# Ledger of designs, part 7: VHH binders against ATP synthase subunit gamma, mitochondrial (ATPC)

Target 1, 283 residues: ATP synthase subunit gamma, mitochondrial (ATPC), of Arabidopsis thaliana (Mouse-ear cress) (q96250)
Amino acid sequence: ISTQVVRNRMKSVKNIQKITKAMKMVAASKLRAVQGRAENSRGLWQPFTALLGDNPSIDVKKSVVVTLSSDKGLCGGINSTVVKVSRALYKLNAGPEKEVQFVIVGEKAKAIMFRDSKNDIVLSVTELNKNPLNYAQVSVLADDILKNVEFDALRIVYNKFHSVVAFLPTVSTVLSPEIIEKESEIGGKLGELDSYEIEGGETKGEILQNLAEFQFSCVMFNAVLENACSEMGARMSAMDSSSRNAGEMLDRLTLTYNRTRQASITTELIEIISGASALEAAK

## First folded at step 4 (VHH)

Design g23 (from p12w with S99D T110K; framework vhh_7pa5_2)
Fold by ESMFold2-Fast, scan of step 4:
Structure g23 (fold): chain B 283 residues (1-283), chain A 126 residues (1-126)
Amino acid sequence: as target 1 above (283 residues)
Amino acid sequence: QVQLVESGGGMVQPGGSLRLSCAASGFTFSSYAMSWVRRAPGKGPEWVSTISGSGGRTSYADSVKGRFTISRDNAKNTLYLQMNSLKPEDTALYYCARDYVYKWSGSTYKWEFDYWGQGTQVTVSS
């Protein structure tokens, strides 16, 4: 409408474009810092999955779904996706004499799930990635979950990083030592564990407990790093889209500014001509 | 309406025992982890013990480990704290609390409680 209003709007859009470009660069830098660690952490848990198995179809009385999300937004659909998968797991594992509960990591999933699933949430953790993530930090989280949350199976929901344009919702299952021992008694895949020599007076139960705790720590460490990479990649994509949209808006406003300015000049010329004509007629 | 009512406090000599109870109402008791938290005169709140909703898992502060036992009766919606070998340092107002959320603070978890009882006084005199 007025030239000044359009000018002020152009300044606002230019600021948005500058901010979104800066946020994209920050996300890219953070992704570079964590990507190598995420890739290296995949090697940490894969041997344990081969030894103990990943039994997503195992039927248990108590399932705990660990939902990994971010604390900050502007990262596309990564948070809504893990919430959707977590809710689907709840429906699939609920039943008579069966319990499903949630452990929520990150502010975004907490905000979404507290609205309608508050009673099923036994633990909520935020600000995990406030400082650069390390194994010791995540192992304390994993240990606290194991000590304070009762479960037969843990189902860890996260976004696995494939590329800056491809993130894969993933579920990793970790079984309790009790379920592993029960599977071993039935003649399950744990026959391979019997090949290991037991030294120092450790019992089979102690070994299974230590292995399950270490497996969970390793899987959690990888999952947290994978989710952090996916968050940064999704944020880069979101900021790139926002920056392009701001550029298009700026182009449209520039055209509007030029049209408004031209119209204002034309109006002033008409007023000058009309004034001159009125003065001529009055003489 | 959620209510937590503690009882069982009192005066006891060092080395004595007390059993605290907490009657819960207004929510599905078995769905929540429950904690005992104490506050000594002039000090901030100190977490004492936590028990999972099913009763299958318990955790204790180092200062009470081996002396205190937390338990629950889900049929009666009641939380208990059996306190043995009491010390003068155990003198405090003891609160029953419903666990809600944990918060990561770097090296350790911080826990958050959404409902507290009125507290019951425990005095260990010497």
Scores: ipSAE 0.000, ipTM 0.222, lowest interface PAE 12.1, mean pLDDT 78

Design g24 (from p12w with S99G; framework vhh_7pa5_2)
Fold by ESMFold2-Fast, scan of step 4:
Structure g24 (fold): chain B 283 residues (1-283), chain A 126 residues (1-126)
Amino acid sequence: as target 1 above (283 residues)
Amino acid sequence: QVQLVESGGGMVQPGGSLRLSCAASGFTFSSYAMSWVRRAPGKGPEWVSTISGSGGRTSYADSVKGRFTISRDNAKNTLYLQMNSLKPEDTALYYCARGYVYKWSGSTYTWEFDYWGQGTQVTVSS
């Protein structure tokens, strides 16, 4: 009756606990596999910051926001966080003579943003993180974005991995060669360098184009690895929380089951005693 | 709302030519790569051609290379497909599609599109 209902609930909750515990272990294993690569890939793009300068607040006419999310859920707030940051960047950079567009990576951000921003989305990429990530895979994607999307600045939004309980929403900016040249003249970081070895307008444009493309590939590779680590870390935390909550629920149900069973035993004992007394009285 | 309306389909003899058009509305046309996708009777969708937002890059399926030409007029928000040397195998419902979605399959990228038109029928008879 009541005891059977409680037993069935206990079986269901125990199964949920087992599944969430297994999912946590899978996430932990995947994080272990990619964390070192993510941390090492941070070195790939840092030289470009030294060479081309730090460009976080540059005001341009055409901005493209690249939003990195996951394909699968159950990873806390990482996907809603990058969507919020991406929407904030849209508001900051949009205007009567300014255009902002989105490139969406991952099914979760796609689902959220297709509801109210679909006309501003120029490219969607899914299933990038289903298999082990490699530079060639990301490089092909980066090249495709550069060839199909016109921009003055690319704003790459991702979750930088700090720890399994801490990820940092991060925006990395990559500028077009035209903007880099203009900014370097103002800042003096590129234009006045010793030109004895590289002279003439014929090669400078090609060098800047190649540097911008390589910079974007390096930043994208780091960003997708960072976001993958943050996804796995967030999933571990979410699964750990769910498993613990299930365990607490199981404990409460076990107490309820034991109380119900104890009450049933007491009732049976009372019936036996009552029956024996009635039988004794009848003698 | 995004709308894609195809036109220009019809009946044509083998070796003939046909020009398809797609009128786009509800989005910034020049910012999106556009594609043609066809579906032959009893078969799944087959990608035919893609053109970049600026028109600077085009790509074609091996089955149509040298015979079909994709183009666009961004001032008119219109996509075109010029089909020459048509074969019976080209008989299909032709769809105009917006965007390009990449999916990594573990060894290569696959693709899909986020908006499709109603389609226009192309029949290449005997």
Scores: ipSAE 0.000, ipTM 0.307, lowest interface PAE 11.1, mean pLDDT 79

Design g25 (from p12w with S30R R57S; framework vhh_7pa5_2)
Fold by ESMFold2-Fast, scan of step 4:
Structure g25 (fold): chain B 283 residues (1-283), chain A 126 residues (1-126)
Amino acid sequence: as target 1 above (283 residues)
Amino acid sequence: QVQLVESGGGMVQPGGSLRLSCAASGFTFRSYAMSWVRRAPGKGPEWVSTISGSGGSTSYADSVKGRFTISRDNAKNTLYLQMNSLKPEDTALYYCARSYVYKWSGSTYTWEFDYWGQGTQVTVSS
């Protein structure tokens, strides 16, 4: 092992430590910027749960699973987790006369799912977070999904942010206006609500359509922000671990470098002494 | 198995009109956006137009905007392209394609295609 080899490795590890520390700071800054918005956006969809009822287990003929992932890696298991949950939903909801399709958000889930689920993917969106996320941009995405995809239920899969070390895989279900109307006719929660007193020529179906579209936009906005917070938190944790590991490796390499350098000096001294002794013996 | 079969191509004079059709089978047609993509002699593929699964949204390449109209009949699993005011530059093999990927950047959208038909030839000459 040479001193130069150890020195080159130390330089590489030191660079990795510098990069991971910088990436951690960037992730921390981005988390601070979006965390408040994510927490506040949870309030946007809660009134719809009260109005339209909670339907996580509803059995329908066509389910569309919306899988939220990141475009960039180095964020722990958040992307593999939403893919696993999405595939589990496929198994639970697919069957004879039952169809399941995917809408993929983010490059990482696209890369994983295109390998074995390409035929079930109807829409894929990337670079959503290239610009700062706002409601208007997410509303355009939600509108594109509603216009391009036929469904009875939308099942949105994302990582809900709890803390920097805890992310909760979450599924939020949004029903089509047709399914909501059918459920209300059976005497569900909607049958007791005066919110459907219609005047001015709007139909009940038209009101349900508008409510479903607005509900989806609100749920999607919250889900996207939650997933962004979880991504940043996971990246902070991953970069912190990588930086600490690099620091430990650098310390070990520094000790190896010092020992190698010391051994080289000792070897040189022994060679000089041996040479001098040989010359003296030759006289 | 997914199958897309185009028809309606032919020879037409500049300023003329043609209507292309694409018969789709092997998938739930109404659930997918559909596109027309053309390939001119000696050139690569050029996206022409896309229509949403429901038919509520359409988009067009700048080169055909105002002249071409995309439409669909989900009951018949058929996609259409009405081509008006045809130019020699519109001469190409026209493909029906299923659109499954949407890439967003600001207000600009990019579509990707996973299944293609065999194409139908459109020749605009005098």
Scores: ipSAE 0.011, ipTM 0.433, lowest interface PAE 9.2, mean pLDDT 80

Design g26 (from p12w with S31R R57S; framework vhh_7pa5_2)
Fold by ESMFold2-Fast, scan of step 4:
Structure g26 (fold): chain B 283 residues (1-283), chain A 126 residues (1-126)
Amino acid sequence: as target 1 above (283 residues)
Amino acid sequence: QVQLVESGGGMVQPGGSLRLSCAASGFTFSRYAMSWVRRAPGKGPEWVSTISGSGGSTSYADSVKGRFTISRDNAKNTLYLQMNSLKPEDTALYYCARSYVYKWSGSTYTWEFDYWGQGTQVTVSS
């Protein structure tokens, strides 16, 4: 191989190192922009957990798994993790008299799950975070899911942000008004809802419907923000690792370049000596 | 095996009405959103209308809004399209399609289709 080949490889690796450092800084900036909102949004759904319960183990006839992933890659294992959790939920909730469907958010989970679960996917949403994310946008999405998908329980799978080096796969369960009413009537934790006053013409069914819709919007808003934070954190870590690996590769290529350059100098010296000898032997 | 069979097409004069039907089999009908998609001669497919699995949500293309009504009977595994105030521009082959995926881009949703029927011809002329 020639010195030129090694030089070209060094240029490519330097470019990769520069790009990955820039991408790390962009991810860090985006994380700062969304982290505060994610942390604040945790308070939006916690009152519903206290009032309605989270019931992660509830057994129902129709479960819908909402899988949150990213549109862009280079963010470690966050997308493969939510897909694995979603598939585990499918197995736990599947049965002869039971149905499980998927709602996919993000291009990465869509691509992975189309291989073996295409017939069970009822909705796929991409480019959710193309513009700065706000509650209004997520509430429209949540409302559209509720109108287009029949369920007894919604199981929202996302990566909860803990730190830039740790994110926790999390499942949040939202129950349909019918299931909430049934659980309330048999005297479960949801029985405390029966103590609330029914005002004017509002029926208990209407109140439960409104609460379920609002709960889903709040949980979805938090989940989307948490997943965005985890995506940025994972991307920072991935880019940092790639930059360090590029630096190591550059060091190894520099050593190779020195060896190749030394060999080239030796060849030139041999040619000069040979030329001088030929000149002296001439005539 | 998934099968979608359309019927109810025909010839009608401008301002007339037609009702299309689609009989579905081979899958759990109530689990899937269903759509009507049309193809006019020499043009690509144009989405017309979608109804959710439960029937609780419907959407329409701007060109048919207010004139067409999509509905379904999950007990009979049948999808319908009531077409009123028909125009010559509505002349096309109408397909019943199973919808399972849609894309969201801010405030706009786009439907995807995995199974299509054979189509039924609607001709609007005098």
Scores: ipSAE 0.006, ipTM 0.362, lowest interface PAE 10.3, mean pLDDT 79

Design g27 (from p12w with S31N A33G; framework vhh_7pa5_2)
Fold by ESMFold2-Fast, scan of step 4:
Parts: C-alpha cells; structure tokens; sequence
Structure g27 (fold): chain B 283 residues (1-283), chain A 126 residues (1-126)
C-alpha cells in the first residue's frame, strides 16, 4: 500500500460523502414538496370505500396488477417490495380460468419483472416523475389505462408513506362497473345505491361507470403520491447510511494514511542513522 | 421469434375502403395491446389506432376518428384495420406494432412499440 494510493482513496470517499449528503438534501426537499399532497389525497378515495366497499379478496376472472415503482434507484427496498407483492398477487389470482396481467409504472419494476414475466406485462409507463406530479397528469394516465386495459379488478400495488423510515406495502382494489353491478344485484353493500334518485334519464349503469372511473383516478393519484413520498424517504435513509459509511471509511483510511506516513518517516530516520554510521546501517 | 406480417394494402380511389390484416406469431397475442402506425413519404411515424388485448377498448388518432375501425380475432392471432372514406392524406406504409411502453413526454402520453411488421403500402389516388 502506498501513501499516494491511500490519498487517492481518501479523495474518492470524500467525494462520495459529499454527493450522498447532497442527494439526501434533494430527496428531503422533494419529500416536503409532495408529502402534504399525499396526505390530503387520502381523503379523495375515502367516500368511495364507504359507498363501494373495500374488496381486497374478491374473486374475479381477470385481475390486472398495477405495480408502482421508481425510475431511479438508491431508495432501499422500495422497488423489490412492490415486485414481491405483485408476484404474490399473480400466484393467488392466476388459474386455469383466471387471467392475471401487469401494468408496470416505473423503470425499476420493469427491469426486474421483464426477466420472468414479460409475457404478462400489457403496459409499461416510464418517466412519470420527470415533471412535478399533478392530478391532471395522473388523471390522463388513469383514463388511458381504463381505455386500453380490460379488467374485472385493478389491484394497485404501492408503498404507502408512514414516515421517512417506514413505508407500508399496500394493495388497493378497484372493481369494474360490471363487477360492481353484479355485487349490487346480490344485495351486498352496493345495494345502497338503489336508494339514490336517478334524474335526467341517467341509468344506474352510467352512474356506476362514472363512479368507478373517478374512483380509479382518485386512488391512482393517491397511490402515485404515496409511492413518491416513500421513494424520497427511502432515498434519504439510503443516502444517510451511505454518507455515514463513507465517513467511517474515511476515518479508517486516515488512520492508514497516518500509519503509512509514519512508516516512511521511520525508514528515512533509519537511512539517516545508517548514513551517520561508518560501519552499520541498523542499530 | 415474434413475427408480425401485414397484408391487405393496395391502391384505392379517394372515398374508397380497404381492410388491413396483421398475422401475429411468437407470443401470447391476447395478452398484448396492438397498434397500427403509418409512415407517409417524407414524414415520421404517426400512431393511428390501438386496441386492448381482449378487444374491448379502442383508441384512434384524431385524423382517422369516425373513418377507421380497429379490431382483432384472438383465436386467429390476427389484427385488423377497416379503413373507410379514404383520403389522399392516408397514403402511407402501414405497420402492425405490438404496444409495449406508454411514456410521459412532459405534456402528453405516447405509445412506444417493441415489435413492428414490415409494413403494407396503402396508396389513395385517382
């Protein structure tokens, strides 16, 4: 090991520490920008849960799993977690008469799932986070998914934000108008909709279709914001850990540098002692 | 392994009709959305229409709405495009494409395709 090699390593580690600290601050800033909107957007879908019920275990012929991931890495286990949940949902819902397909949002889940599940992916969305997230952008995405993907149930997999050190893998289910109508006929919770007056010639089917479309947009908007918050929180934690690890490595390298420098000084001293002696180089 | 083969192109007079077909192989056809994309001489590719995997949902470019109808037969692994009221502006090489990536470009979402056919020429002239 040479002094120059150790010095070069120290410079590299200092740069990593500086970069990870900067990335942590950027993630923290982005989290502050979206956290309030994510928390407020939780209120958007609560009325639909009250009206249409929470149907996580509903058995249907065609399930579409919408997997939310990030385009950029360095955010802990956020992306691997949603992939694991999505694959578990595939196993639970697939069968001889049951079809499961994936809609993947984000580059990271796409890369992971493309290896084993390419034939089951019907839509992939990337660069959603290139611009600041807004309702109009997510509403257009939701509308296009509804126009281009057939389903009985949409199972949206995302990381719900709890804190910068805790995210909760979550699955939100949105039913097609056809399935909602069938549940209503059985006399379940949706039977309550029969109590509402229909005016202007609007049919029950039209009302259910409009409600399902709006519900999906609201749930999707919340899910995207929640996942973005969880991504930023996980990135803050990852960058903080990387910065601390870099600091520890820097301390270790500094000690190595000091030992190498001391060894060099000792060698020089031995040479001086040897040079002063006419007969012997070492004592 | 994936193959897309278009057919049904030809020369037609303005106001006429043509039906394009695309034979797909090498993948589970019913699991993928399919699109028609055209390229006019001297222009870049223009998306024309998309149909969902089971055929229940369709979308069209504004330039062809009301004139073109996309459909599919999953039992035969075949995609169709029924073109009515053809205009000289519809003259192009028409490609069958497998819909794969839906990408946000900052102002709008656009389809990206992973597999394309060789194309079939449609010429609208008198």
Amino acid sequence: as target 1 above (283 residues)
Amino acid sequence: QVQLVESGGGMVQPGGSLRLSCAASGFTFSNYGMSWVRRAPGKGPEWVSTISGSGGRTSYADSVKGRFTISRDNAKNTLYLQMNSLKPEDTALYYCARSYVYKWSGSTYTWEFDYWGQGTQVTVSS
Scores: ipSAE 0.094, ipTM 0.549, lowest interface PAE 6.2, mean pLDDT 81

Design g28 (from p12w with S31D; framework vhh_7pa5_2)
Fold by ESMFold2-Fast, scan of step 4:
Structure g28 (fold): chain B 283 residues (1-283), chain A 126 residues (1-126)
Amino acid sequence: as target 1 above (283 residues)
Amino acid sequence: QVQLVESGGGMVQPGGSLRLSCAASGFTFSDYAMSWVRRAPGKGPEWVSTISGSGGRTSYADSVKGRFTISRDNAKNTLYLQMNSLKPEDTALYYCARSYVYKWSGSTYTWEFDYWGQGTQVTVSS
């Protein structure tokens, strides 16, 4: 084993350690910028749960799974996790009379799911996080999804941020106005709206449509921010782990370098001593 | 295997009408948005119209809005384009394409197409 080879590997590992430390600091800075917004945005969709009832599981004919992933890697298992959950939802909701389609956000989930599930993907969006996200931008995307995708239920899959060491795979369901109206007939808080006098041309159907659209925008905005926080937190943890692993590898390589150098010196000494002894024996 | 086969093209006088059809096979037709894309002689492809999987939503290029109508029959796995008030500028090879939204730039959608038909020729001349 050449000492130069070991030395070159040590240089590469040192570079990896520097890069991962820098990436950790960048991720930490970005997390700080979005964490407050994500936590505050959790309140945006709570009024809809109170108004429209709790719809955590509903069996419908047409489900659309909205899978939120990142465009960049090196963020632990967050992207593989949302893909796994999305595939599980497909298996749970697909049937002889039931359809499941995917809307994919982010390059990483797209790359994974286009290998196996291309025929079930109806919309793919990338580069959402290229600029800092705001509600207006997410609202435009949400509106366009609603205009281009037919559904009975939207199931938004994302990583909810709990802490820098804990991310919770989460599924949030948004129902179509038709399904909400059907549910309200068998008992729901929407029955309260039937007693309210609506001035102008606004109908119950129009109110439900507007509420569903606004609910999806609010849930989507929260989900995108939550996923961004989880991405940054996971990247911090991944970079911290990579930096420590690089440090350990560097220590092992340093030991190998020192042992190889020591062995080389010992071999040279043995050759010198053996040569001197052979010359003395020959006399 | 996915296949798209266009038909209904031909020659027509300015102001006339044509109805194009596209027979789809090899996938669940009702699950996909479908588009018509045309290529005029010496020009690149121009998107004409898109219809959602259910048929509930349609969109049109400004150049054809009000003159063309896209529709579909999911029971027959067939896409249609009703072309009215045809102009010489509508002369092109018309392609049926399976569609999805690939890229969003904050305010504009870019439609992408993963499977295309062979095309059907439409010629508008007096």
Scores: ipSAE 0.005, ipTM 0.298, lowest interface PAE 11.1, mean pLDDT 78

Design g31 (from p12w with G56D; framework vhh_7pa5_2)
Fold by ESMFold2-Fast, scan of step 4:
Structure g31 (fold): chain B 283 residues (1-283), chain A 126 residues (1-126)
Amino acid sequence: as target 1 above (283 residues)
Amino acid sequence: QVQLVESGGGMVQPGGSLRLSCAASGFTFSSYAMSWVRRAPGKGPEWVSTISGSGDRTSYADSVKGRFTISRDNAKNTLYLQMNSLKPEDTALYYCARSYVYKWSGSTYTWEFDYWGQGTQVTVSS
């Protein structure tokens, strides 16, 4: 191994270490920017759970799974995790006369799921996080989904942020106005909604449609922010690991460099001494 | 089995009008945005117009704004393109395309296409 080859490898590894440290700092900065917003946005959808109940196991004919992933990689297992959960939901909700389709948010889940599930994908959205997220932007996306996708239930799959070392795969269910009305009429989980006062002379169907649209926007806004926090936390961990690995590699290369250099110096010295000795012996 | 079949193309004089239709089958038409894309002889494909699944939103290329109108009839699974004030530059093979994915950047997004029809020829000449 030449000293020059080892020196070149050391330069490459040093560059990787610098890049991964920089990427960790960027991820940490972005996490700080969105964490408070994600935590505050949890309050947006909780009143709907109190009013409409928790519906994760409701059985419907048409389910749409909304899978939230990232556009950029290097964020651990967060994208693989939401894909696994989304596929599990497909198995649980598919059947004779039952339909399951996917709405994918983010490039990473798109790449994974297009390999074997393309025919079940009705909409794919990327670059949602290119600009700083706000409610108005997410509500436009939510409206696009509601107007372009037929469903009885939306199953939103995302990574809920707990801490920089822990995020929880989560599924939030939003029901169509038709299903909510049917449940309220039967006196099921939503039977108490029959007591809801109709304001301004709007029909119950119009009120339920407005509530479903607003609920979905609130849940999507929280889910997107939670997933963004989890992405940044996972990226910090991934970059920290990469930086440590690069540091260890650099240490090993430094030892190799010193050993190679020392061996080269010793060999040169031996050759010089041997040459001088051979010349003296030949005299 | 997804099928998109265009019709309504033909020859027309400059300043004339044509109405293109696209019959869709094999998927839930109202769940997908639909687009018109054209390809002029010797040129690459040019996006013309897109309409949302519900029909509430439309977008147009600058070259056709004010002259072309995209519309859809979800009950009939049919997409339309009304072309007015046609110019020689509008001469192209016009494709109906299903939009299954888009990229979003706040207030603006671009569309991607997964299924295309075979196209219908529009020739504008005297």
Scores: ipSAE 0.012, ipTM 0.434, lowest interface PAE 8.1, mean pLDDT 80

Design g32 (from p12w with T50Y S59Y; framework vhh_7pa5_2)
Fold by ESMFold2-Fast, scan of step 4:
Structure g32 (fold): chain B 283 residues (1-283), chain A 126 residues (1-126)
Amino acid sequence: as target 1 above (283 residues)
Amino acid sequence: QVQLVESGGGMVQPGGSLRLSCAASGFTFSSYAMSWVRRAPGKGPEWVSYISGSGGRTYYADSVKGRFTISRDNAKNTLYLQMNSLKPEDTALYYCARSYVYKWSGSTYTWEFDYWGQGTQVTVSS
C-alpha cells in the first residue's frame, strides 16, 4: 500500500465530504424557505373537495396522470415512488374502451418513464423549479396543461411532505367540467353547486369550468410545493448519510496513512542505523 | 412507430400560395401539440408555427404572422400550414414536428420537439 495512493484517496473523500455537507445545508435552507408555504397551501384546495368531491375510483373514459418529480437527483426514493404509483394508476384505469395518458413534471420521472411508457406521455415539463415557485407561475402552467391536454379526470401524483425522513405518496383527483356537471345532476355534494344565481353573461357550464380550472391550479400549487419540500428533505437525509459515510471512510484512510507513514519512518531509521553500523564496521 | 410525412412543397412565385400537409401515424395525434419548423440554406432551424392538440391555441413567428395559418384535422391525423403572400425569404425546407417538452422559466415557456418529418422543400422565386 503506497502512501501516495492513500493520500490521493483521502483527497477525493475530503472533497466528497465537503460537497455533501454543503449540499445538505443548501437543501435545509431551501426546505425552510418553502415548508411554510406548502403547509399553508393545503388549505387552499381543501374547500374544493367539499364542493366538487375527490373520488379516486370514479370511472371515466380518459384519465390523465400528472406525475411530479424532481429535475435533480440525490433525493432518496421520491422519484421512483411517484413513478411506481403512476404506473399502478395506469393499470387500474386502463381498459379496452379507456385511455390513460401521462403528463410528466421533472427530468427524473421523464427519464424513468420514457423507457416503457413513451407512447402514453402527452406532455413533459422540465425546469419548473429553476426559479422560486409562486402561485402565479404554477397557475399559468396549470392553465396551459388544461388547454393542451384533454381529460375526464386528472390524477395528480406527488410526495406530500411529512418530515425530512418521511414523505407520503399522494394522489389528488380533479374532474373535468363535463364530469362535474354529470355528478351535479345525480345530486349529493356536487348538487350544492346547482344554485339559481343570475349574473350577466355567466352560465352554469362557464361557472363549473372556472371552478375546475381554479381547483386544478390550487391543487397543483400545493402538490408542487409539497413535492419540493419532500425533495429537499430527502436530499438532506441523503447528503447527511453520504457525509457521515465519507467521514468514516476518511477516518479509516487517515489511520491507514498514519500506519504506513509510521512504517516508512521505522524503515528509514533502520536503514540509517544499518548504514552507520556498516560504516563503523568497515573501519 | 412514430412517423411524420410532409407534402405540398414546391416552387412558387413571390406573392403566391402553398398548402403544406403532414400525415402523422404511430401515436394519438389529438393528444399532442404540433409545430412547423423551417431551415433555410446555410441557416439554423427557425420555429414557424404551433398548434395545441385540440386546435384551440395557435402561435406564429413574427416573420409569418398574418400570412400563414396552421390548422389540423384530428380525424385524419393531418397537420396543415396554409402559406399566403409568400416571399423569397420564405424559401426553406419545412418540417413537421411534434411538440412535447415544456420548459418553465418565470413567465417564459419554450417548446421542444421529439419527432421530426423528412421535410418538404418550398422555393419562392421568380
Scores: ipSAE 0.006, ipTM 0.417, lowest interface PAE 9.3, mean pLDDT 79

